# VH-VL binders against f1miw6, part 32

Target 1, 251 residues: f1miw6
Amino acid sequence: MPHFAKPLLRNIITRNLFNSIKKKQCLQYLQTLRTLQYDGFTTVYFGETDIPESLVTGEDFSDGYYMPTPTWCVVHAGGSQGWVPWKYRMFLRDELCIKQEDNLFFEFCDVVKKAYGKCAIVVKERRRQDATRPKEGKETEAQAHVPSVVNLTSVTCCPEVAKSYGHKLLTLPSPYNYLNPLDSAWSSLKWFIINNRKEFCLQSVDGVYSYQYILFSDLISKGIERINLSKWRTITTKVRRWENYYLGKLS
Key: E = the ipSAE of ESMFold2; O = the ipSAE of OpenDDE; V2 = 0.75 times the mean of E and O plus 0.25 times the DockQ between their complexes.

## First folded at step 12 (VH-VL; framework fv_traxivitug)

Design g5 (at its last look DockQ between E and O 0.66; V2 from the best seeds 0.00; counts 0 for: pae E 3.5 > 2)
Fold by OpenDDE, look of step 12:
Structure g5 (fold): chain C 251 residues (1-251), chain A 122 residues (1-122), chain B 107 residues (1-107)
Amino acid sequence: as target 1 above (251 residues)
Amino acid sequence: QVQLVESGGTLVQPGGSLRLSCAASGFTFSNYWMTWVRQAPGKGLEWVARINSDGSTTYYVDSVRGRFTISRDNAKNSLFLQMNSLRPEDTAVYFCARSFSDYGYESAFDIWGQGTLVTVSS
Amino acid sequence: QSVLTQPPSVSVAPGKTARITCGGDNIGDKSVHWYQQKPGQAPILVVYYDSDRPSGIPERFSGSNSGNTATLTISRVEAGDEADYYCQVWDYSSHYVFGGGTKVTVL
């Protein structure tokens, strides 16, 4: 008689197991990161942020015609040394042709190699929406499945590519995304956009029509520049303290 | 103009239930994490609950866990707080607030409503 | 749960500088935000991420955070600055925590 474990117990066990697994993953991540740092690897956080056009324009779509505004994706990297000397990229999400520029990660790896030498490249774990199907059977030993590929929205990050340049690719577990200093940088950028977008607006009058333009590239560039080395050091120092806290708590 | 407007606050008996609403306007509501913060009469601010942009993730202060449910309807630009098993200690002005960051767990609240008063009394 | 400690009140003369402290264990490792609340009004964000200012907030408002103490500084205090001020952080348990609040009185 297969003991139908009451669905409630299954959910509790699953949650507890999930939490335990994620804690273990966090510990492994942190231990690996520290090891690499001791081995002379420079830590670089590589990631993307979404910037809806509505954030830039400040348009209120509350009057029922929700026209989905285009969303821009900004890709960049930074760490304790500030922004990586690599030009950030911007992509429009809604354009079907986000040709995953297969070469973007290669370019990035080359630039950081030249600038810093061997790097520990940290990326966020993408929540596979599909992984909620508990595949039934085999208690296969949670070998830390180093994902063979980490896909950002616009960029594919391949561990093998990183390795070919002498780098190590690390994935930050999703529940611990706040250990990524890049998120603080993105937050600062978005806040800058909201507060300064008017300064980047131009008005043009053509006959009967008045047009308002926003210098989007300049706005983003200035927002990124505002996050100087001092700010990066502050953010990364805070993250390091959090990392140390978790290393102590989870060990 | 960016605005949050709370509603639904009223007098309720202990053990009763109440649903608060917050109407958002002047911004793309679906892009922001939202929070409820309460303030008991003559007391300080207390965080109550938060919800992410798509409503898939929610967090609660321990004192309300299992009793309160935060939810949102992005199509209606609305935030909700379902409050069950209300206690006298839940008496407060309840504010809805917007988090200005969608990435940062350490986010601040940049936009606040004027609040709605919930009174739990026999 | 992180406990943030604020003085219950601070009195300051017009034109002088008010300093409001927020104490917490290793608070310097966290981002501190500050809110102003006047009687019968909603809180207003005045400082975020330790030292940044929202648009529309006067330069007289500044913040610092180090060690176990964050400080909100209000220079050239005006009568309109009389309010309750709250510090806020995010703790390790994924909770937002507010200080007890400080009443600033302009004499």
Scores: ipSAE 0.161, ipTM 0.706, lowest interface PAE 3.1, mean pLDDT 85
Fold by ESMFold2, look of step 12:
Order: sequence, then C-alpha cells, then structure tokens
Structure g5 (fold): chain C 251 residues (1-251), chain A 122 residues (1-122), chain B 107 residues (1-107)
Amino acid sequence: as target 1 above (251 residues)
Amino acid sequence: QVQLVESGGTLVQPGGSLRLSCAASGFTFSNYWMTWVRQAPGKGLEWVARINSDGSTTYYVDSVRGRFTISRDNAKNSLFLQMNSLRPEDTAVYFCARSFSDYGYESAFDIWGQGTLVTVSS
Amino acid sequence: QSVLTQPPSVSVAPGKTARITCGGDNIGDKSVHWYQQKPGQAPILVVYYDSDRPSGIPERFSGSNSGNTATLTISRVEAGDEADYYCQVWDYSSHYVFGGGTKVTVL
C-alpha cells in the first residue's frame, strides 16, 4: 500500500471514529441536561464572541490588503430567563492587553446562584490554539468613557468552582453548536451592530481607538438590551426543539 | 461602499467548465461567510454553495455536489465557484451573497452582487 | 427543490396591506428572512430573523413567524413595492432553502 494511500485511509477511518465519539458525547450531554432541568437546575449558557473593530467602523480592506484589526471579546450569559443579571465583560484581544485575576468565573457562579439557585452552566467546547500572546503593558484609560479591560481568553471555567456553589458545569460538544442559544444572541448583536453603527459615531473626534471604544460601549449595551426576555424565550424554545430532534435521532 | 461584483459568466457547452469570481470591497471579507445563489431565467432563487470565514468548511446543494467547488482567497477579497461537467439545467444568473454569523446557521444574506449569467447550451 | 411554500402571486391596491405567506413544517422553529427582488435586479433583504428590519427598510415592512406559517406584511403599499418576494430559512440538514417566490402586483 503506497504511503499517500495510507494517510487517505487513516483520515477516513479517523473521521468516522470522531463522528461516532461526538454523537455519543452529544447524547450524554442532552441526557445530563434534561436530568438536571427536571431536578430543578436552571440552565444558563455562558460564553464569548469576538467583535472585530472593522465590523463597527465598516472600514474597507477589500483592495487585497490583509491587515489585522483590533478585536474585542464580549463575555456574557443568558437563558430562558433572559440575560443573567451580571454585567457583561468586554476585553481587547490586542497583544497589549492587561490580564487580570482569574476570579471572573467565581464571581459569575455567585451571581447566578443568588439569581436562580442551582444552575446547569453550559459552555461551548473550546478550540485549541498553538499561538501565544504576550501579557505586557497596562491600560490606564479608566475614566468615564472606558470600562476596565481584562483579557478573558485564557480564563478557564473550573468544574470544582461551579460545584462549590451547587452548580453543574456542562460542555456542549462540537459540532453541535446549533444547540447553543448564545450563538443566536451573538449573531443578533452583530446584525444590530451592522445596521446601527452609524448612529453611534461621534463627529470630529481625534484618536480612532478612543472614539471607537466609546462607540463600542454604547453600541454593545444597546445591542444586548435589544435581545430582551421575549427574544431569549423564542431563542431557547427553538434550541429546545433542536435538542428534541437530536435526542430522537441520536438515541 | 460595500460591494460584491461577480464575473466570469458566459456561454459554455454542456460538459464544459467555467470559473466564476466574486470581488468584495468596502468591508472586511474575512469576517463573513459567503454563498452562491442562482436564479434560472424567469424562475426563483436557489441556493448553490456556501463557505465559512476561513474557507475550511464548504456545503453544496445536492444537484451540484461533486461538480462544483466553492473557494475563497481572503488575501485577495475574492470568492470563487469552479463549475465542472456543466448541464443545461445549470443555466442561471449566479449571485454572490454575504452572510454574517459566528456559526453561519440561520443567517440572512444582507449584501448581494448583481449577478453573472451562465448559459449552458450547444 | 424547496420545502417552503409561497403563493405565486398577490394583488393589492395602493395604500392597502399586502400579506405574503411562507409555509413550512414547523417553520416557527426557524428564523425566517425575506427578500425583495425587482425585475432585472439583485435581491434586497427586507426582514431578517422573523421580524427585524435592516437599516433603510421602512417600518411598514414587518414580519411574523409562528407554527407552520411565516408572514411578510407590507402596510400602506406603494407602487415601488411591486416585486417578487422570497422567504428563506436554514434547514436542519445544513443548507439554505428559499421559497418559490410571490409576485406582488400593485394595482
């Protein structure tokens, strides 16, 4: 058997095994989630999305030039009760970001315990990256126009922390991202940005990043607010119907 | 100004091949999923193929699977559709369309090109 | 092929309300998007995620989606609204599906 033929066959076999493993993981996830829900756990979806600055400014990079632009990371959580009563976090993913303490998940677990009691906290399966980013510098732009910026992409959600508050931490397996209502919420936020960004720009300002950061805070806040309780209930109802479909198909 | 411009549509004989291009401008191309939608003369819209932001994942309607290949070059802000083994029923205006979502499911198409006509006839 | 059913045509007098339906099994479980296409032109998104409007689309365009039927409603119809209208969803099998289209004629 030629060498290149062996890699092709191994790729096919590996793909089939991976698919079977993911089906079992999805079924286990759904069965666990249903058990927790019937045992009185409130389901809360915790996650993040990336918002490139170019999405907000609408800057043109189409002339074949590839230029990395600053990307913001928004961290929030929600479910059939709406957004968790926890202020979302917004971080710059620039290499000059300051990383702060990893207490965010601990704070989150405390907030959702007080709001809902015991929770099933669902996080999406994370993708691994080999590249590393420096953790140097400190941003001092803390006055009235900026929140504190914290790099969250290195923070882990610890199952023992969740357990200490009476919660259960669940991982939603890939490729079943369709079962994450946060993805629908993030898409709605990004569509809101595209359709409303011009209304949040300041006239005659200096410093592109300072101007655009101010734009971000108000724009993001309004976009999140637009995803009200009614929309959250619609989104989670649609996800539950997807869950029932997969429970019937995979079991 | 946000724009999509298709090119490459022409008359081709059955069994022939054709490569369509779509040039994007006025937005960061690599942020978006891209799709091809076609419309036979006097008929409705039919989805053909889609590709995710980094080009790693593609999907096709069954009638073109194995014959058409969607691809993109983010450095050149370009989307492509390689069409092989063309049939008369592939005759249509082919539109390039932009969609936006982290995952791409349940997305709308907010920006469309004006289309390029592909005619498959002897 | 299409899994979405639209009436082939709707006639409406200026100033009245046009209702364009899009039928599909459990379409209320999906987000529905609507496009306007005038002869010889590219489609334009007029409603997305069931009921939201892109920037520049008048408030008289509205949408709803429940059960097996999604509806695009155009109130106070103008002559410029004469066009073909398509609904669109993302299907559970991972592809985009368009309805067959509805020609709206403004008398």
Scores: ipSAE 0.428, ipTM 0.724, lowest interface PAE 3.5, mean pLDDT 79
ESMFold2 (binder alone), look of step 12: mean pLDDT 91; pTM 0.940

## First folded at step 13 (VH-VL; framework fv_traxivitug)

Design j1 (at its last look DockQ between E and O 0.03; V2 from the best seeds 0.00; counts 0 for: pae O 11.6 > 2, placed apart)
Fold by ESMFold2, look of step 13:
Structure j1 (fold): chain C 251 residues (1-251), chain A 122 residues (1-122), chain B 107 residues (1-107)
Amino acid sequence: as target 1 above (251 residues)
Amino acid sequence: QVQLVESGGTLVQPGGSLRLSCAASGFTFSNYWMTWVRQAPGKGLEWVANIKQDGSTTYYVDSVRGRFTISRDNAKNSLFLQMNSLRPEDTAVYFCARSFSDYGYENAFDIWGQGTLVTVSS
Amino acid sequence: QSVLTQPPSVSVAPGKTARITCGGDNIGDKSVHWYQQKPGQAPILVVYYDSDRPSGIPERFSGSNSGNTATLTISRVEAGDEADYYCQVWDYSSHYVFGGGTKVTVL
């Protein structure tokens, strides 16, 4: 067989194995989620989104003395019962505010325990796959795998912390991100920002940075509020129908 | 002032090639997925292609896959559509449109250009 | 391969209500967006995510989506509302799909 055919064939085989692994991970996720739901766990989706400040202001100043536009990170959680009764968090993500908030996940687990009892806490997979990256012992249990720690850019989500509160931490595998109703909630928030940002401007107050934060905080707070229980039930119902579609398609 | 302006539409022969351009102004171009939508004379709207904010991901309607290439230059606030192996059924007004999405699904197109006419005829 | 079915035309008297339907299998499971297009002009987004309005769209434009039907409702129709109206969704194959369009005529 010609030498030039080997590299192409290996590349095709490697991509096919990757796709097969992701399909199996998605099926395992859905089966585990259904089992937990059957066993009385309340499903709660925990996550974050990035909001570049330029999306809020609408500014474009790429011609001139270029300065990086700050990016805000919003952390929240919700499900078919609406937003969790927990104050969302908002962090500035530029080089002045690069931080992981370890205590936040502990607080979150306590809040959802008090509100709903035992929960299936779903977070999106942040990393793009590196099962070969060493995590000793993890690979032995092939059917249900979760990294020992799931890191959002702002929050560390430890499975042992969730377990200590009677919860189960699940990771939604990429590329099946649209099985996460938080993505729909984040999209609704960002569309609200785009369409309403002008109503939250034009207030002058001594202290420029306080003025900007107040306007952004009010805009985001109103956008979160607009995603009410009715919208959450619509979003989660649509996600459940997507889940059923994928369970049928992948089986 | 938010604006999209298409250019490059003209008469071409079947099998020919054409490159459409769309100039964006008044908003941060790199925050948005960009889109081409076409409308044949007297017909409805048909989505053609999408491109992610950083240009890394593209999607195409099946009828143009392999013939059309969407691309963008964020430094120039410009969107492009390279159209090869043109057919008479590609005759349409081509609109560029923007959409906000983190993942390129379930979104609307909130700002549209006025379109540029492409005619494919012998 | 979603197919969105719209009536070809709707006639309405000024001041009355126009209802434009968009039919599709389980369309209530999808986010539906609506566009207005006047002759020789680009489309304008009038409703997104089933029922939300962009800035600058009058409150008399509203939308709903349930089961197999999404509906755009235009209350107190004005002569300036005469246009073609398109519904739009995203399907599972990463395709955006438009309905065939409904011509609204204001008599």
Scores: ipSAE 0.509, ipTM 0.759, lowest interface PAE 2.6, mean pLDDT 81
Fold by OpenDDE, look of step 13:
Structure j1 (fold): chain C 251 residues (1-251), chain A 122 residues (1-122), chain B 107 residues (1-107)
Amino acid sequence: as target 1 above (251 residues)
Amino acid sequence: QVQLVESGGTLVQPGGSLRLSCAASGFTFSNYWMTWVRQAPGKGLEWVANIKQDGSTTYYVDSVRGRFTISRDNAKNSLFLQMNSLRPEDTAVYFCARSFSDYGYENAFDIWGQGTLVTVSS
Amino acid sequence: QSVLTQPPSVSVAPGKTARITCGGDNIGDKSVHWYQQKPGQAPILVVYYDSDRPSGIPERFSGSNSGNTATLTISRVEAGDEADYYCQVWDYSSHYVFGGGTKVTVL
């Protein structure tokens, strides 16, 4: 079977190979991750993906008016052991009501503690869009600023919270987001949605109107369930190969 | 050897119907999405339709929607394209192609037949 | 519907490098596949997922995809490389889209 390397991995590798700082950050991340793994920490990747309604409905807004369709955010976690035995969450991104569930990360940390013990929880670093070009001046030693808090769209991940449960929170540097197996999982989910959404359609005919409904919850649930342990193992094995590659090249 | 062989292409009058067939061999046909791609004389490639492994899902280019039907018989390792209400603009070589399964990425067509010519003319 | 734009033709001398571009809005966020087609023949997949090569395709063929442009690169071009080349993507509207094709002529 031709081992399809994640196309994303190759494109990112070619683009970012030349930034020494980014390489150093990646190496530090990988070294820390490996150290924690050797210390008996179970690696779990915690993250979110956006599912626009257009992906579910298949509506082609060909007429160039990108009307912002409602977007659902799915939050979940997984690793070499598959999906975490924690129920995924879905949030509707409405400009008006991003209710951050402050307790969600606590709940997550408790569940993974019970399931796996001490965990290395990996989250993606949000690209701060507004990082103004640092002015040219002082080579301040890029101390790996462990961000005090990593904000997902609907969840705040706090290192101190993780620590209180015996976990370690790690941030994956943004140029290396492809080293997160969740990206592959989310891609698989989206692929499933696109290819199977018709199977989850119900038609309702009332006396005047005909409506087509999509069983969205079932669609998402089935999509997540389809990413079984075998698929996770495949995805994580691929990521591990890339990690090893970088550890070898950057050492 | 992995192979796709198209058949059924012929001369048809406008408004006529034609059924194309594609015979697959050398691989587990039922594991793959299958696709029809056409090429008008002297023109580029145009995707026409694709079908899921179990036949439960089909997609069409807009220009053929309602006129063409893609189907498959996994027991016979065969792909079909029923073409109704044919138009002169449907004149093309029609290729059968295998869409390789990916781990959630966009598909490419890794195996192609030699194509069969459909000519729609009065 | 996504539109993919290719130059209609590229001329290259033997032993030199040919570059074929495929332009599209945010094409860098999509997987791009490339096909070679010789006259009277079926297309052959030469690059998939931006930069991967099928078995049997020479290392001379490479791909990249970034921003709004994907590129097929053919190094050390041979006479046998003369063909039409098509880029292809899949969009979220469940359509496959091909570029208009590029005729590569080996001079």
Scores: ipSAE 0.005, ipTM 0.489, lowest interface PAE 11.6, mean pLDDT 84
ESMFold2 (binder alone), look of step 13: mean pLDDT 92; pTM 0.946

Design j2 (at its last look DockQ between E and O 0.40; V2 from the best seeds 0.00; counts 0 for: pae O 6.0 > 2)
Fold by ESMFold2, look of step 13:
Structure j2 (fold): chain C 251 residues (1-251), chain A 122 residues (1-122), chain B 107 residues (1-107)
Amino acid sequence: as target 1 above (251 residues)
Amino acid sequence: QVQLVESGGTLVQPGGSLRLSCAASGFTFSNYWMTWVRQAPGKGLEWVANIKQDGSTTYYVDSVRGRFTISRDNAKNSLFLQMNSLRPEDTAVYFCARSFLDYGYESAFDIWGQGTLVTVSS
Amino acid sequence: QSVLTQPPSVSVAPGKTARITCGGDNIGDKSVHWYQQKPGQAPILVVYYDSDRPSGIPERFSGSNSGNTATLTISRVEAGDEADYYCQVWDYSSHYVFGGGTKVTVL
């Protein structure tokens, strides 16, 4: 049986949701990733994050209006080389079209091929499919007082599309967020938003949310720019240490 | 006007119980993890506990695990700390703090209350 | 659990530069945050994620983090910078850890 190098690392693994199926999936993922890296594939983490409008505005109208606040979705990618040289995408939930999402992944695969050659494209499992109840049927009262609207905007990431560009698409099991450096980048972006949103609190135009999109786009663009190559290297170095720890248990 | 206001700190005998409250205003409370940090007189800062946005996940420093319970009521924009089996070493100013954490575990505490003093003494 | 080591005090002349260190095993792989606390007051976040500055904190405050040492640097020190300064990380064992604090005295 695997033995943690230190008691403190044991606690980290326990706090992420864990089960034998997810452990096996994680180890298979890591072994595949290392094989691809040895074979010359560049690792690229592709993903999305949700930014509720209330995080940007700083106000909470949900209880007073009984209406969900809109959620913005940002789609981008990065790795040890920094953000990929690709125009990130930003969607307001009510603007999305599944056909545009399909074309987006095709374009991404082409851009990444030109920038890095063959890539191991890592995508997290979808959060809504990840919401299974892993506990032993522990009874828990569902919290319904303040519904949280999760507007999930997803690019359809087809493995055959990636393969047609010479890439390999990998799925990271969801409880291992510390193995995805894009999560750290999203955290830094959201901290930037929280600390700078007042500089973007201009007047809203009646009945036109496109003006809000321009304001949010500028805020997002500046937040992404501040996550520079040095920060990406720190984030990916930490992820590599966690990956090596898991792989070391098998050898 | 972002604000956190703690209350409930008082003198309590060893082995007693006390409930601290923290009222939040000026921000969307349900977007943030909330945290208790304490400071013994003349000493440094010590993290005590934190709680996820929806209340589903909590973490505690080892010295209080099993004795303290952190909770929140998002409808009332309130954070709580139930402290049982109090000891003299729990004597401190208790601060309520806000942190943003969507992913991972690495976070700062960007907004703090002014604190409430808990004294555990015979 | 990791221990963050800070010098107990630093003295600096007005207009000079104060450097407050935070030592920890492989701290360069962690995100380090810094707080200022004046007597009888709550802490204020002055640097987060090693080197980022919250809105309203003067550019005189800067941070760096590499190897086993993170450093908070206060350039052109003013009398109003006299305070206790704490570094903070998340320790991978699910603990949030503060350094012991450094009292900055402006002489």
Scores: ipSAE 0.563, ipTM 0.806, lowest interface PAE 2.2, mean pLDDT 80
Fold by OpenDDE, look of step 13:
Structure j2 (fold): chain C 251 residues (1-251), chain A 122 residues (1-122), chain B 107 residues (1-107)
Amino acid sequence: as target 1 above (251 residues)
Amino acid sequence: QVQLVESGGTLVQPGGSLRLSCAASGFTFSNYWMTWVRQAPGKGLEWVANIKQDGSTTYYVDSVRGRFTISRDNAKNSLFLQMNSLRPEDTAVYFCARSFLDYGYESAFDIWGQGTLVTVSS
Amino acid sequence: QSVLTQPPSVSVAPGKTARITCGGDNIGDKSVHWYQQKPGQAPILVVYYDSDRPSGIPERFSGSNSGNTATLTISRVEAGDEADYYCQVWDYSSHYVFGGGTKVTVL
């Protein structure tokens, strides 16, 4: 009879251990972030969001054929000072060639150095889908493997590159993504797109055919601009409160 | 038109099981977090569960944890709630709702279905 | 778990202003959303992220959130505004929490 209790306990223990590890990672992240802030580093959040064409067009694929619609990736950064004075980038995700722009992170690092000086650049941890179950064996001290490279879809963020500009690259643990104010900014952008896309529609009528176009670039630009400094301050203030809460709870 | 339609609500005995379905139309279902909210007769709203776009992350209210399972089929634009070990206190109208905020954090629910009634009674 | 406290009822005369409060510890640090629900109907989002309005919601509906109290304000109340109103937040435990609801009666 004792054999059936083992798998349930293992799952509970594994979940508890996972939760414990993630909590520790969060605490370490927060402590490091605060230390850098005290050391005069400006915190900037660098990231990307996907904008499917269907979000822009409002096309209802109700006919059951999930045709993957083209997806645009928007890359930008912001923080307590608002959007970084760096022009956001848009990439079309083609199934065939995600051209990684190798120089984009260099450009970004240079711009933020000029604008703010030394920065704590925060990026989201990509959930490695393939995190194989740690094999049972050695309690190797979970040295916080600072990932040598954080790959965004279109941009590679290298800690060494950041360091060369006097910056620090930090990775936000995946369970705590809500501590990234950029996520709120992206949500606001997407909401703007959904609610205002009709205003950015152009109808071209030639002699035989009528075409409807969406001014996509203008739509995105206006959506980004709508997230002004006041909104950023509100978002970052809320994030800071959460950070303080976790620092207090996890210490 | 953006629409959510719940189905599967019926009378069940205590300890029984039921599967609710929600059919989504008029939007790209796979782009949104989805949630179940329930309302007991004459009571307020209670969040039950939510699920990430890709189904990789789920959250549950404590009272249903281990008994209920939220799942989705993006190819079929469908959300599901498998309910096991049903209790009389699970009697409620169950609403399917869309979360319009990204990442499932601090989300509001901008689209709701009309709900489906689940009655758990001996 | 975060507890949101709402008054059980608010009465208001037509054309006047109704204020519905949602109390919670440090609720001002959270994003508050508001829903209107009429009898036998699904809830409708009327205010999101403290003060933003969905498309189609009248300007008469406004929200504020500060300190320990969020407030939904309905100006120039109409008979059609008679409904139950719920505040909602997301808490640190990854739960969505609703208030107990407030019945607004138009006198």
Scores: ipSAE 0.016, ipTM 0.565, lowest interface PAE 6.0, mean pLDDT 84
ESMFold2 (binder alone), look of step 13: mean pLDDT 92; pTM 0.941

